# Ledger of designs, part 21: miniprotein binders against a8xhq1

Target 1, 158 residues: a8xhq1
Amino acid sequence: MVQIWQMEPYPCGDPRLPHHLFPPKKITPDELSKRTGTLYWKLDTLDQVALAKRLTTLKLEHNFKKEDIFTLDAETTANFDDKIEELFEESSVPFEQARMIIEGSAYYDVEDKNGQWVRIFCEYGDLILIPSNTCFRFTTTPKNFVKMRRFYKEEEGN
Short names: E, the ipSAE of ESMFold2; O, the ipSAE of OpenDDE; V2, 0.75 times the mean of E and O plus 0.25 times the DockQ between their complexes.

## First folded at step 11 (miniprotein)

Design X2 (at its last look DockQ between E and O 0.72; V2 from the best seeds 0.71)
Fold by ESMFold2, look of step 11:
Structure X2 (fold): chain B 158 residues (1-158), chain A 87 residues (1-87)
Amino acid sequence: as target 1 above (158 residues)
Amino acid sequence: SKTYRIEIRIEFDSPLEALEKAELFLIKLVELARKHGLTFRVEIRTTENGKIEIRFEIEGVSEEVAREIAELIREYFPDAKVTIRKE
């Protein structure tokens, strides 16, 4: 199920906890896109031909020319706690970012134009595309493990 | 345990053909990456001749997984240039 929610206004403590309002205020993918420009899909990984065509279209439309696998795992990542703390610092980049979760789970937080934060729960099969210059943050869930494909736009000759 | 690095280079005439074939292969590599400890990187470039070159670099591959990847390469890219090196 899609899990996107409005974050509580003054979140503190462990960033890996949900930090939703009480009661929770869920956001649809359309609302996420309208508020932040961020796109989210829960892809069907059982139809591999359709998945391949979907990802090929993504790469052509966005001119993604590189990708890698990124893994965070509390059991194997050196200085995991420091790394998680660094990744949760508010950041923005002058290019769009695409990530597909292939194992485990993570949260991506994105800020809308009114300064409100929305939290996106990402797990196996989820694809997220964050626009350029969007303020975002990243953390795992309490499972402390995520593996994802990351897609990059680079010009020829790099 | 001994691990290997595999480099695969493939040339195509068009970006659509290149990306479709590569993505089908990548979906299988992702399944292997979930099951085993391997990782990979992919780079796409335009060659001097105007063709599209796709490079796969796969690392952390055990001897047994390397055999499985070799079978996949034969299935998906019978003409690929493949280099295998001990890490």
Scores: ipSAE 0.678, ipTM 0.867, lowest interface PAE 1.2, mean pLDDT 88
Fold by OpenDDE base, look of step 11:
Structure X2 (fold): chain B 158 residues (1-158), chain A 87 residues (1-87)
Amino acid sequence: as target 1 above (158 residues)
Amino acid sequence: SKTYRIEIRIEFDSPLEALEKAELFLIKLVELARKHGLTFRVEIRTTENGKIEIRFEIEGVSEEVAREIAELIREYFPDAKVTIRKE
């Protein structure tokens, strides 16, 4: 099941914790798109042919020409703690960000037009597309492991 | 332990068919990546004559996994140019 929620206004402590409101304010993918422009898909990975077609369509529609694998793993990634801290700093980029989780899990936080943060729990089979110039931040879950496919346009930095 | 880097170059006349086939191959490669911890980079280009060129660069490949990848390449892209180098 998709897990998206509005974050608490003043989160404290470990960024890898859920930090949802009490009671939780769940957000649908449609509402996510309306509030932040971010697109979310729960892809069916069981039908590989259909998956291939879906990803091909995505690449063509958004003109993605490059791809790599990104891995964060507390057991193998050098300077893991520093990287986690860096990635959780609010940032924006002048290009679209397409990411598909292939192993593990992570959180993508995106800021809406009202300055409220929305957290997206991403796990295997999840595909997200963050629009250009969107404020975002990233962290792993407490399991400290995620692997993803990252899609890029030709002139974009990796 | 010794690992290898594999480079694959393929060229296709039909863009859509080539891209979908390449994506299916990537899905298989992702399964290997999850299983064995390898990484890869992919670049897709359109040539001047309208053909599609796809380049794969795979790293962290053990000898055993290299054989598996080679088999996948033969299955999906028998005419691909493949280079395997020790890291």
Scores: ipSAE 0.747, ipTM 0.888, lowest interface PAE 0.5, mean pLDDT 92
ESMFold2 (binder alone), look of step 11: mean pLDDT 78; pTM 0.729

Design X3 (at its last fold request DockQ between E and O 0.83; V2 from the best seeds 0.84)
Fold by OpenDDE base, fold request of step 12:
Structure X3 (fold): chain B 158 residues (1-158), chain A 87 residues (1-87)
Amino acid sequence: as target 1 above (158 residues)
Amino acid sequence: SKTYRIEIRIEFDSPLEALEKAELFMIKLVELARKHGLTIRVEIRTTENGKIEYRFEIEGVSEEVAREIAELIREYFPDAKVTIRKE
């Protein structure tokens, strides 16, 4: 099930914790798109042929020409804590970001038009597209492990 | 180390079917990456003659995994150009 929610306004402590409101304010993928421009899909990974078709369409529609696999793992990644801290710093990039989680889980936070942070719980099979020039930040869950496919256009950096 | 870097280059005409086949191949490689902790990089180019070229670069490949990749290549793209280098 998709898990997207409005973050608490002044989160403190471990960024890997959910930091949702009480009661939680759930956000639908449609609302996510309206508020932030971010697109979310839960891909059917059971049918690999269907998955291949979907991803092929994605690449064609967005002109993705490069791809890599990105891994964060507290057990194997050097300077994991520093990297997590760095990735959780708010940033924006001048290109679209496409990410598909292939193992583990993570949070992508995106800022909406009103300056409110929306958190997207991403796990296996989840695909997100973050528009260019969108304020975002990233962290793992407390499990400290995620592996993802990252898609790029030809002239885009990492 | 006993790991290798494998470069796979495939070239085909640009019909949708071929692209989907390439993606399916990638999905199979992703499965191996999850199981064995591989690093994969892919680049797609259009050749001078208008064909599509896929370049796969796979790192951290053991001999065992190399055999699995070889089987995938034979199954999906037997005419692929493959280069193997020791890391």
Scores: ipSAE 0.859, ipTM 0.935, lowest interface PAE 0.4, mean pLDDT 93
Fold by ESMFold2, fold request of step 12:
Structure X3 (fold): chain B 158 residues (1-158), chain A 87 residues (1-87)
Amino acid sequence: as target 1 above (158 residues)
Amino acid sequence: SKTYRIEIRIEFDSPLEALEKAELFMIKLVELARKHGLTIRVEIRTTENGKIEYRFEIEGVSEEVAREIAELIREYFPDAKVTIRKE
């Protein structure tokens, strides 16, 4: 089940809470893409051959040349609270970002063209691609645990 | 507890089937990383001769997990160049 929603303005309290409107205003991946350029998929991790083909296509289409495994875990990550606070700071980078959740869960927030924030609930098997120069924020859920594959371009050319 | 760093280098022409096989190998490594808390980095480059090189760097590997990784390498890329260093 896809979980993407409109954020309340000026969320108060713990960023790891849902912070949706009342009632919740859910949006689809197509609406997410139209408003923010962000792409989101739920991938089938049970068919590993199909997954390998899909990820190979992703890497070829986007010229991804590097990846790592990133883990954030309240039980093992040094200075977890400081790191969570840092990662939730609004940020923008001049390159696209691709992330696949391989364990646990997290929220990615992205700002749309009108200054409205959308929250994406990312869990096992979810793949997101955030365009360059898009304002975003990151946090875990209250479970305080996520592991993901992060994909990078090395160079755009020349 | 003893831990090791393992570097795996594979090189091939870039047929789609070889790229997909390398990705399936990575998916299997990811399963081990989930089970054992491994750190993995991968770099893909084009060599001077136009071939594709994958370099996997795996950290925090126990002796038991190193044997599991060796089995995966033999299954997928028996000609891989493997370097193991004690951390």
Scores: ipSAE 0.832, ipTM 0.918, lowest interface PAE 0.4, mean pLDDT 90
ESMFold2, look of step 11: ipSAE 0.761; ipTM 0.893
ESMFold2 (binder alone), look of step 11: mean pLDDT 83; pTM 0.800
OpenDDE base, look of step 11: ipSAE 0.836; ipTM 0.926
ESMFold2, fold request of step 12: ipSAE 0.796, 0.790; ipTM 0.907, 0.904
ESMFold2 (binder alone), fold request of step 12: mean pLDDT 85, 85, 84; pTM 0.817, 0.820, 0.812
OpenDDE base, fold request of step 12: ipSAE 0.857, 0.858; ipTM 0.934, 0.934

Design X4 (at its last look DockQ between E and O 0.84; V2 from the best seeds 0.76)
Fold by ESMFold2, look of step 11:
Structure X4 (fold): chain B 158 residues (1-158), chain A 87 residues (1-87)
Amino acid sequence: as target 1 above (158 residues)
Amino acid sequence: SKTYRIEIRIEFDSPLEALEKAELFMIKLIELARKHGLTIRVEIRTTENGKIEIRFEIEGVSEEVAREIAELIREYFPDAKVTIRKE
């Protein structure tokens, strides 16, 4: 169900388009983990007790101390175009961070050790964990809408 | 429109109990946020006495939604310290 793919080496045009190879080269969550250290889960949002236990375990195991709700919506977000440009700039932080999509959809791109980029199509119920010092980028899809829970240790993300 | 900012502070002896109850509360709060456009932040810290303090900050709350949040607080955290300010 989750779609993860190798990005084309020189993506042109709107970053919110898929930018896969031709033909597409999809990868599994296991391959994502081996190449980038990034972990992926699809959470069962219909079972609230199980969800609460899973997120509690995540917070305990990774010492996440802060959380916010982040919304990016072309119709309501002030300076949307500037924000989407800023978020797509390649970033790296010295701490691990987790993101859970609760509405809409987004792309997280992560760079592997060989400088190749993989794109993760994140939608409702998806949780990703990006390791420290991993280069990443963020954008929406052409729907221009995502809402997510962001989890941090003691420092806020970009 | 008249909106409010609500701050909720809760202390716990047990980290596991604290986080599980806080997460169940957060799930309900997110359901309200979908209907009402609330902004939510959460912070967790260890106090000087070694207890776990969880702080929720909720913004954009109408009077009607504040009553719904108050009912949730009574259900989950009847001894919470609650601060409400007009925005």
Scores: ipSAE 0.691, ipTM 0.862, lowest interface PAE 1.0, mean pLDDT 88
Fold by OpenDDE base, look of step 11:
Structure X4 (fold): chain B 158 residues (1-158), chain A 87 residues (1-87)
Amino acid sequence: as target 1 above (158 residues)
Amino acid sequence: SKTYRIEIRIEFDSPLEALEKAELFMIKLIELARKHGLTIRVEIRTTENGKIEIRFEIEGVSEEVAREIAELIREYFPDAKVTIRKE
């Protein structure tokens, strides 16, 4: 099930913790899109043929020409702690970002038009598309493991 | 243990069908990547003749996994250009 929520205004402590409001303010994918422009899909991975068609359509519609597999693993990734700290720093890029989780889990935080952060729990089968020039940040869950497909356009620095 | 880098180049005349087939192939590769910690990079290009060229680069491949990948290539793209190099 999709898990998206508005983050607490002044989160402290471990960024890998949920940091939701009390009571939690859940956000639907539609509301996520309205507030941040970010798109979210829960892909059906059981039908691989259908999945292939869906991803092909995505690539064609958004002109994605490159792809890599990105892995963060506390047990194998060099300088894991530094990398996690770096990725959780607020960033903005001049290109859209498409990511599909293929193993593990992670959080993508995106800032809405009102300066409020929305956290997206991403796990296997989840696909997100963050628009250009959107403030975002990233972290793993406390399990410290995620593997994802990252899609790029040719003009991007990858 | 010794690992290998595998490069796969495929050229297609029909873009959509080829891309979907390539994506299905990628899905199969990802299954191996999850199991064996492979690094994969993919690039899609349009040639001057309007053909679609897809390049796969796979790193960290053991000899055993290389055989599995070879089988996938034979199944999906028997005419692909494949290069295997020791890392």
Scores: ipSAE 0.777, ipTM 0.903, lowest interface PAE 0.5, mean pLDDT 92
ESMFold2 (binder alone), look of step 11: mean pLDDT 85; pTM 0.823

Design X5 (at its last look DockQ between E and O 0.01; V2 from the best seeds 0.00; counts 0 for: pae E 23.9 > 1.5, placed apart)
Fold by OpenDDE base, look of step 11:
Structure X5 (fold): chain B 158 residues (1-158), chain A 87 residues (1-87)
Amino acid sequence: as target 1 above (158 residues)
Amino acid sequence: SKTYRIEIRIEFDSPLEALEKAELFMIKLVMLARKHGLTIRVEIRTTENGKIEIRFEIEGVSEEVAREIAELIREYFPDAKVTIRKE
């Protein structure tokens, strides 16, 4: 199930907590795109042939030429706490970012045109595309585990 | 325990079909990575002749997993250039 929501204006405490409004203000993928430019897909992972075609199309349309698997795991990742802190700092990059969750779960926060943060709960099968020059930040859920495919263009220093 | 690094290089004439096949192969590798914690890097390049070259680098591969990967290679890309090195 798609889980996207507007974050509370002044979140405090553990960034890994949901930090939604009360009552929660849920956001649809279409609204996410309108507000932030970020694209979200729930991929059908059961049909691997269809999945392969979808990802191939994505790579071709966006000219992705490189890929790696990124893992954050509190049990195995060196300096996990430092990495989590670093990744949750607001950032902006001059290139688009495509990420597919292959295990675990995480949050991607993106800032909309009005300076409001929108949180995207990402789990297995979720694909997100954050456009260039978008303010974003990242964190795991309290489970402290996520594995993802990261797609890059050739000249990107990733 | 001893682990290995596997490099796979594949060259194709037909871009779209090759890319889809390679992606399906990657999906299989991802399944292995989920189970065994593999590090994988992939690069796609276009050659001067307009061919597509795909390079896979897989690290942290146990002997058992190496056998599984070898089977996948034989199934999907029997003509791939494969290099295996001990880490």
Scores: ipSAE 0.831, ipTM 0.922, lowest interface PAE 0.4, mean pLDDT 93
Fold by ESMFold2, look of step 11:
Structure X5 (fold): chain B 158 residues (1-158), chain A 87 residues (1-87)
Amino acid sequence: as target 1 above (158 residues)
Amino acid sequence: SKTYRIEIRIEFDSPLEALEKAELFMIKLVMLARKHGLTIRVEIRTTENGKIEIRFEIEGVSEEVAREIAELIREYFPDAKVTIRKE
């Protein structure tokens, strides 16, 4: 199920808690895109042919030529607490970012045009694309584990 | 008034314990609130001794919904501190 929500205005405590408004204000992928430019897909990982076609199309449309696998796991990642704190600092980059969750779960927060934060729950099979120069934050969920494929445009050479 | 303001306070030894144990309870409480048009306020703080306290405050609660909340508390946090005030 797609879980995207408006964050409470003054979240306190652990960033890995949901931090909904109360009552929750759910946001559709279309509203997410209109407010932030961020695209979200829930891919069918059991249909490997459709998944491959979707990823190939995405890579061609966005010129993604490089990828890696990124893992955060409280049980195996050295200095996990410091790492998770660092990753939750507000950031923006001059390129778009594509991430596909292949294990575990994570939150991506994105700031909209009015300075309000939207939280995206990303789990197995979810693909997210954040536009360049969008302010974002990243954390795990309370499971403290996520494994994702990250896609990049850059390739060394002419 | 037949409505109540309910406050629920739950203490945990660590942030990880709070996240793991409160996650499902919070989801169920939020869904119950959505079903009944209730407003829930959640405050999370670190106590002086490094423990985590989560405080839920719910307004406009009917007696029927209060019973549903009580059942949920009993199932997840039987030792929670619960305060009920008539509105």
Scores: ipSAE 0.000, ipTM 0.074, lowest interface PAE 23.9, mean pLDDT 80
ESMFold2 (binder alone), look of step 11: mean pLDDT 85; pTM 0.822

Design Z1 (at its last look DockQ between E and O 0.08; V2 from the best seeds 0.00; counts 0 for: pae E 16.6 > 1.5, pTM O .730 < .8, placed apart)
Fold by ESMFold2, look of step 11:
Structure Z1 (fold): chain B 158 residues (1-158), chain A 87 residues (1-87)
Amino acid sequence: as target 1 above (158 residues)
Amino acid sequence: SKTYRIEIRIEFDSPLEASEKASLFMSKLSELARKHGLTSRVEIRTTENGKIEIRFEIEGVSEEVAREIAELIREYFPDAKVTIRKE
């Protein structure tokens, strides 16, 4: 089961640490959706039909026409620390975003309707869809490696 | 044994049509591959024309199974492109 948790109210230090409450307050995908509108699926990569169906449905329902593969790796990415810092800046965009983790791991934080932050621990096979105008931020875990497929609407998503 | 690698490629224009026909395409081919204990791979992408393209690849296919695949494609997905390579 995906790990999603309430972030501690005053997180400080390295963003790549978990920053959960003590003890952790885990959140279900249904609660994530109700609080933030963010949708989550765990894709079964061993079931190629189910995987293909989910991705085809995602692209058709949300009109995603373009995708890329994004890799962030402390060992090979130039200016990794600067890129991590930039990606963790709070952002909001007027379009939906979908991300599928192919390898490694990452955190996506999303702000809920009450201004509280929820952290999604994304690993291999996880797919998330963040609604338009939802505040989010991104970082890796301390392993400093993630590879993901990013889905965009036509040129508007770049 | 002589074995082949088979690639089947198909495109869809309509979002509704693509959703239903893509599911059938992948299900039929995956079921056939599983029936014969074969490894398959699926790639889905959006082309530059905005179409949904699906590439289905099966490895280790016997000549008998290759004929079965060809008949399935001719019957259900006549617009698909089939490429057969000797392994």
Scores: ipSAE 0.000, ipTM 0.180, lowest interface PAE 16.6, mean pLDDT 80
Fold by OpenDDE base, look of step 11:
Structure Z1 (fold): chain B 158 residues (1-158), chain A 87 residues (1-87)
Amino acid sequence: as target 1 above (158 residues)
Amino acid sequence: SKTYRIEIRIEFDSPLEASEKASLFMSKLSELARKHGLTSRVEIRTTENGKIEIRFEIEGVSEEVAREIAELIREYFPDAKVTIRKE
């Protein structure tokens, strides 16, 4: 199930909490795209062949030629707390960011045209594409574990 | 107590084939890594010749974990170049 919502205007406390409005203001993938340019797909992971084809198509369409696996795990990642703080700082990069969650869960926050933050709950099978020069931030859920495939163009890197 | 470092290099002619096998293997590897509190480095590249190269690197694993990883490699990538070093 797709879970995207507008964040509360003045979130306080642990960034890993949902921080939605009351009542929650749910956002559809189409609205997400209109407001932020960010694309979201819920991939069918039960069919590995179909999944592979979908990812191959994505790579070809966006000229992704490199990928890696990024892991955040409170149990194994060195300086986890510092990393979480760092990743939740607002950032912008001059290239597209394609991410597929393969284990665990996390939040991607994206700023819309009006300066409002939209939070995307990402779990296994979720694929997102954040356009270049988009303000974004990232954090795990309280479970403190996520593993994702990150796709890059050849000239790009972390 | 001895630890091991494992380096894996695999080449594929087809992006589709690479994606299929890599996805399955990465899933299994993730489960294994979590089970044993390990981190792994994985990089996939499309070469200039259109081939797909996958590199895996796992460090600080126990003998038991090394054996499990080796079994996974044999299952999914029988032609992989594997280097295991004791540290």
Scores: ipSAE 0.019, ipTM 0.281, lowest interface PAE 6.9, mean pLDDT 84
ESMFold2 (binder alone), look of step 11: mean pLDDT 76; pTM 0.715

## First folded at step 12 (miniprotein)

Design Y1 (at its last look DockQ between E and O 0.89; V2 from the best seeds 0.85)
Fold by ESMFold2, look of step 12:
Order: C-alpha cells, then sequence, then structure tokens
Structure Y1 (fold): chain B 158 residues (1-158), chain A 87 residues (1-87)
C-alpha cells in the first residue's frame, strides 16, 4: 500500500527525513485526490504488456508527447547537493506533471487547498500526476537515489 | 569508456496496437537504462502525411549495449531509421 502522510507543521532539518506527525497520520490515494487533485496509480511492472497498454492510454488521455529518464544519484550526479536543494524549493507550474518511478525512491510533497502539506513516498512502480497550479516540492529519501520516467506535453518539457 | 549516441526514428499509422507496440519497445529500452545507465529521451509527433513518428535519442551507449539495442530494433521495428554518432 502506498505511503502518504500528513506532514508536520513547520518541518525543520533534513528534508529527506519523513517529517510525519506523531503519531503518523496516513492518507489514502482517494483522500490525496480530494485534498490536492493529485492522482496515484501503482502500475503492474510484472506484466509489461499491461503496463504498455496503461501507459499508452495515459499518454493519449493527457496528450503527452515527450518523455525522458531522469536520475538523481548522490554517487554519480554532478552537483547533487545543489540539485536536490533546488528541487525542494516550493514550486507551482501552469501544467500537469506525470512521473513514474522506475528505480529507487523519492518524496513528492503537495499542498492542499487549506495550505496543509501531504508527503507521497514514491517507489518502484508508482505513478503520480500533479495537476496544474498545485504547489509541490521534491526530494529523495536518505538513500539519495531515484530514477524516473517524466512525461510532458509538447511545450512543457522541463 | 567510449560511448555513442543513437537516434531511432519509427513511423506508423496510428492504430492503438501500433502505439502499444511502441510503448512496449520503450519499456524494453527502460530495462537497458536500469542495467547500463544509458539515458533516453522520446518525442512523438504527427508527420505531414498524418502518420505518427517516434524519435528516440539514447546517450551513453557502449558497443555492447548498442548490439542489444540493435536486437530490440530488429524484433520490434526492423524498418526503423537508425543513426549512430560518437559522443
Amino acid sequence: as target 1 above (158 residues)
Amino acid sequence: SKTYRIEIRIEFDSPLEALEKAELFMIKLVELARKHGITIRVEIRTTENGKIEYRFEIEGVSEEVAREIAELIREYFPDAKVTIRKE
């Protein structure tokens, strides 16, 4: 079961730590969608034909025309510390974003309508879609490694 | 190590089956990227003839991995246009 949780208010210290409430307050994918508009799927990577069909449908439904493979790895990525620092800055963009984790793990934080933050623990096989104009942040876990497929429309490839 | 950049262009009519085959081909390339650390970018466009074109740009490819990619191309899209350049 995907792990999504309410973040502690005013988080301090290393962003790559969990920063959950005490005790943790877990959130379902349905609650994530209702609070933030963010969609989640666990894709079946063991059945590559089914995976291909699901991703084809996703690309058609959202008109995705570009993709890349993106890697962050503390052992091989030049300027890793600067890159993760930049990626954790709160951002909002006028387009939707789809990301599928193909190795390692990462956190995506998403702000809801009331200014509360939820954290999504994304790992192998997870796909998320963050709607346009939604505030988000990104970081790795302390394992400092993630590889993902990133999907874009024609003019939005970032 | 010495590496190459490979560009693969495939073109087809747009039936759902063809799109799914192209995605399965991409999934196989992703497995190579997990194993060998290559990078992949993909762009999909409609040609002036109304066909669908996929353009794959693959970087960091050793000669060994290039042979594996060539085998995948022969299996999935034997008529693909392939360009190889020294990085």
Scores: ipSAE 0.819, ipTM 0.913, lowest interface PAE 0.4, mean pLDDT 89
Fold by OpenDDE base, look of step 12:
Structure Y1 (fold): chain B 158 residues (1-158), chain A 87 residues (1-87)
Amino acid sequence: as target 1 above (158 residues)
Amino acid sequence: SKTYRIEIRIEFDSPLEALEKAELFMIKLVELARKHGITIRVEIRTTENGKIEYRFEIEGVSEEVAREIAELIREYFPDAKVTIRKE
């Protein structure tokens, strides 16, 4: 089951902790889209043929022409702590961001139109699409490990 | 340990079935990436002749993984241009 929630207004401490409200305010994928424009899919990874069709459609519809595998691992990634800190800094980019988690887990935080942060727990099989010019930030979970497919358009560098 | 860099270039017509086959191939590579410390970069472009070109760059490939990738290439795209270099 997808896990999306509204973050607490003034989170403190380790960004890798959930930082949900008490009680948690769960957000549906539809609500996520309405609030932030971000799209979420839980892909059926067991049916590889269907998965191939879905991803092909995604690439065609959004004109993705490049892809890489991104790994963030505390055990192997140089300057892991610095990278985590950098990735958690709020940023915005003028292009769409499509990400599919293939191993491990991570959090994508996106800011809604009211300035509230919504956290998306991403794990294997999850696909997200963050619209252009959306404020976002990223961090691993305390497990400090994630691998993902990152999709890019031709005009984007990687 | 000894690792290799594998470059794969595939050209084919632009029908949807061909694209889906390429994606299925990528999915198989992703399975390897989940298990092994390999990196993969992919670029898709249209050639001057209007064909679709897939370019894969795979790095950090052990001998064992190289054999598996070779089998995948033979299965899905036997006519692909493949270059293997020692890192």
Scores: ipSAE 0.849, ipTM 0.931, lowest interface PAE 0.4, mean pLDDT 93
ESMFold2 (binder alone), look of step 12: mean pLDDT 81; pTM 0.756

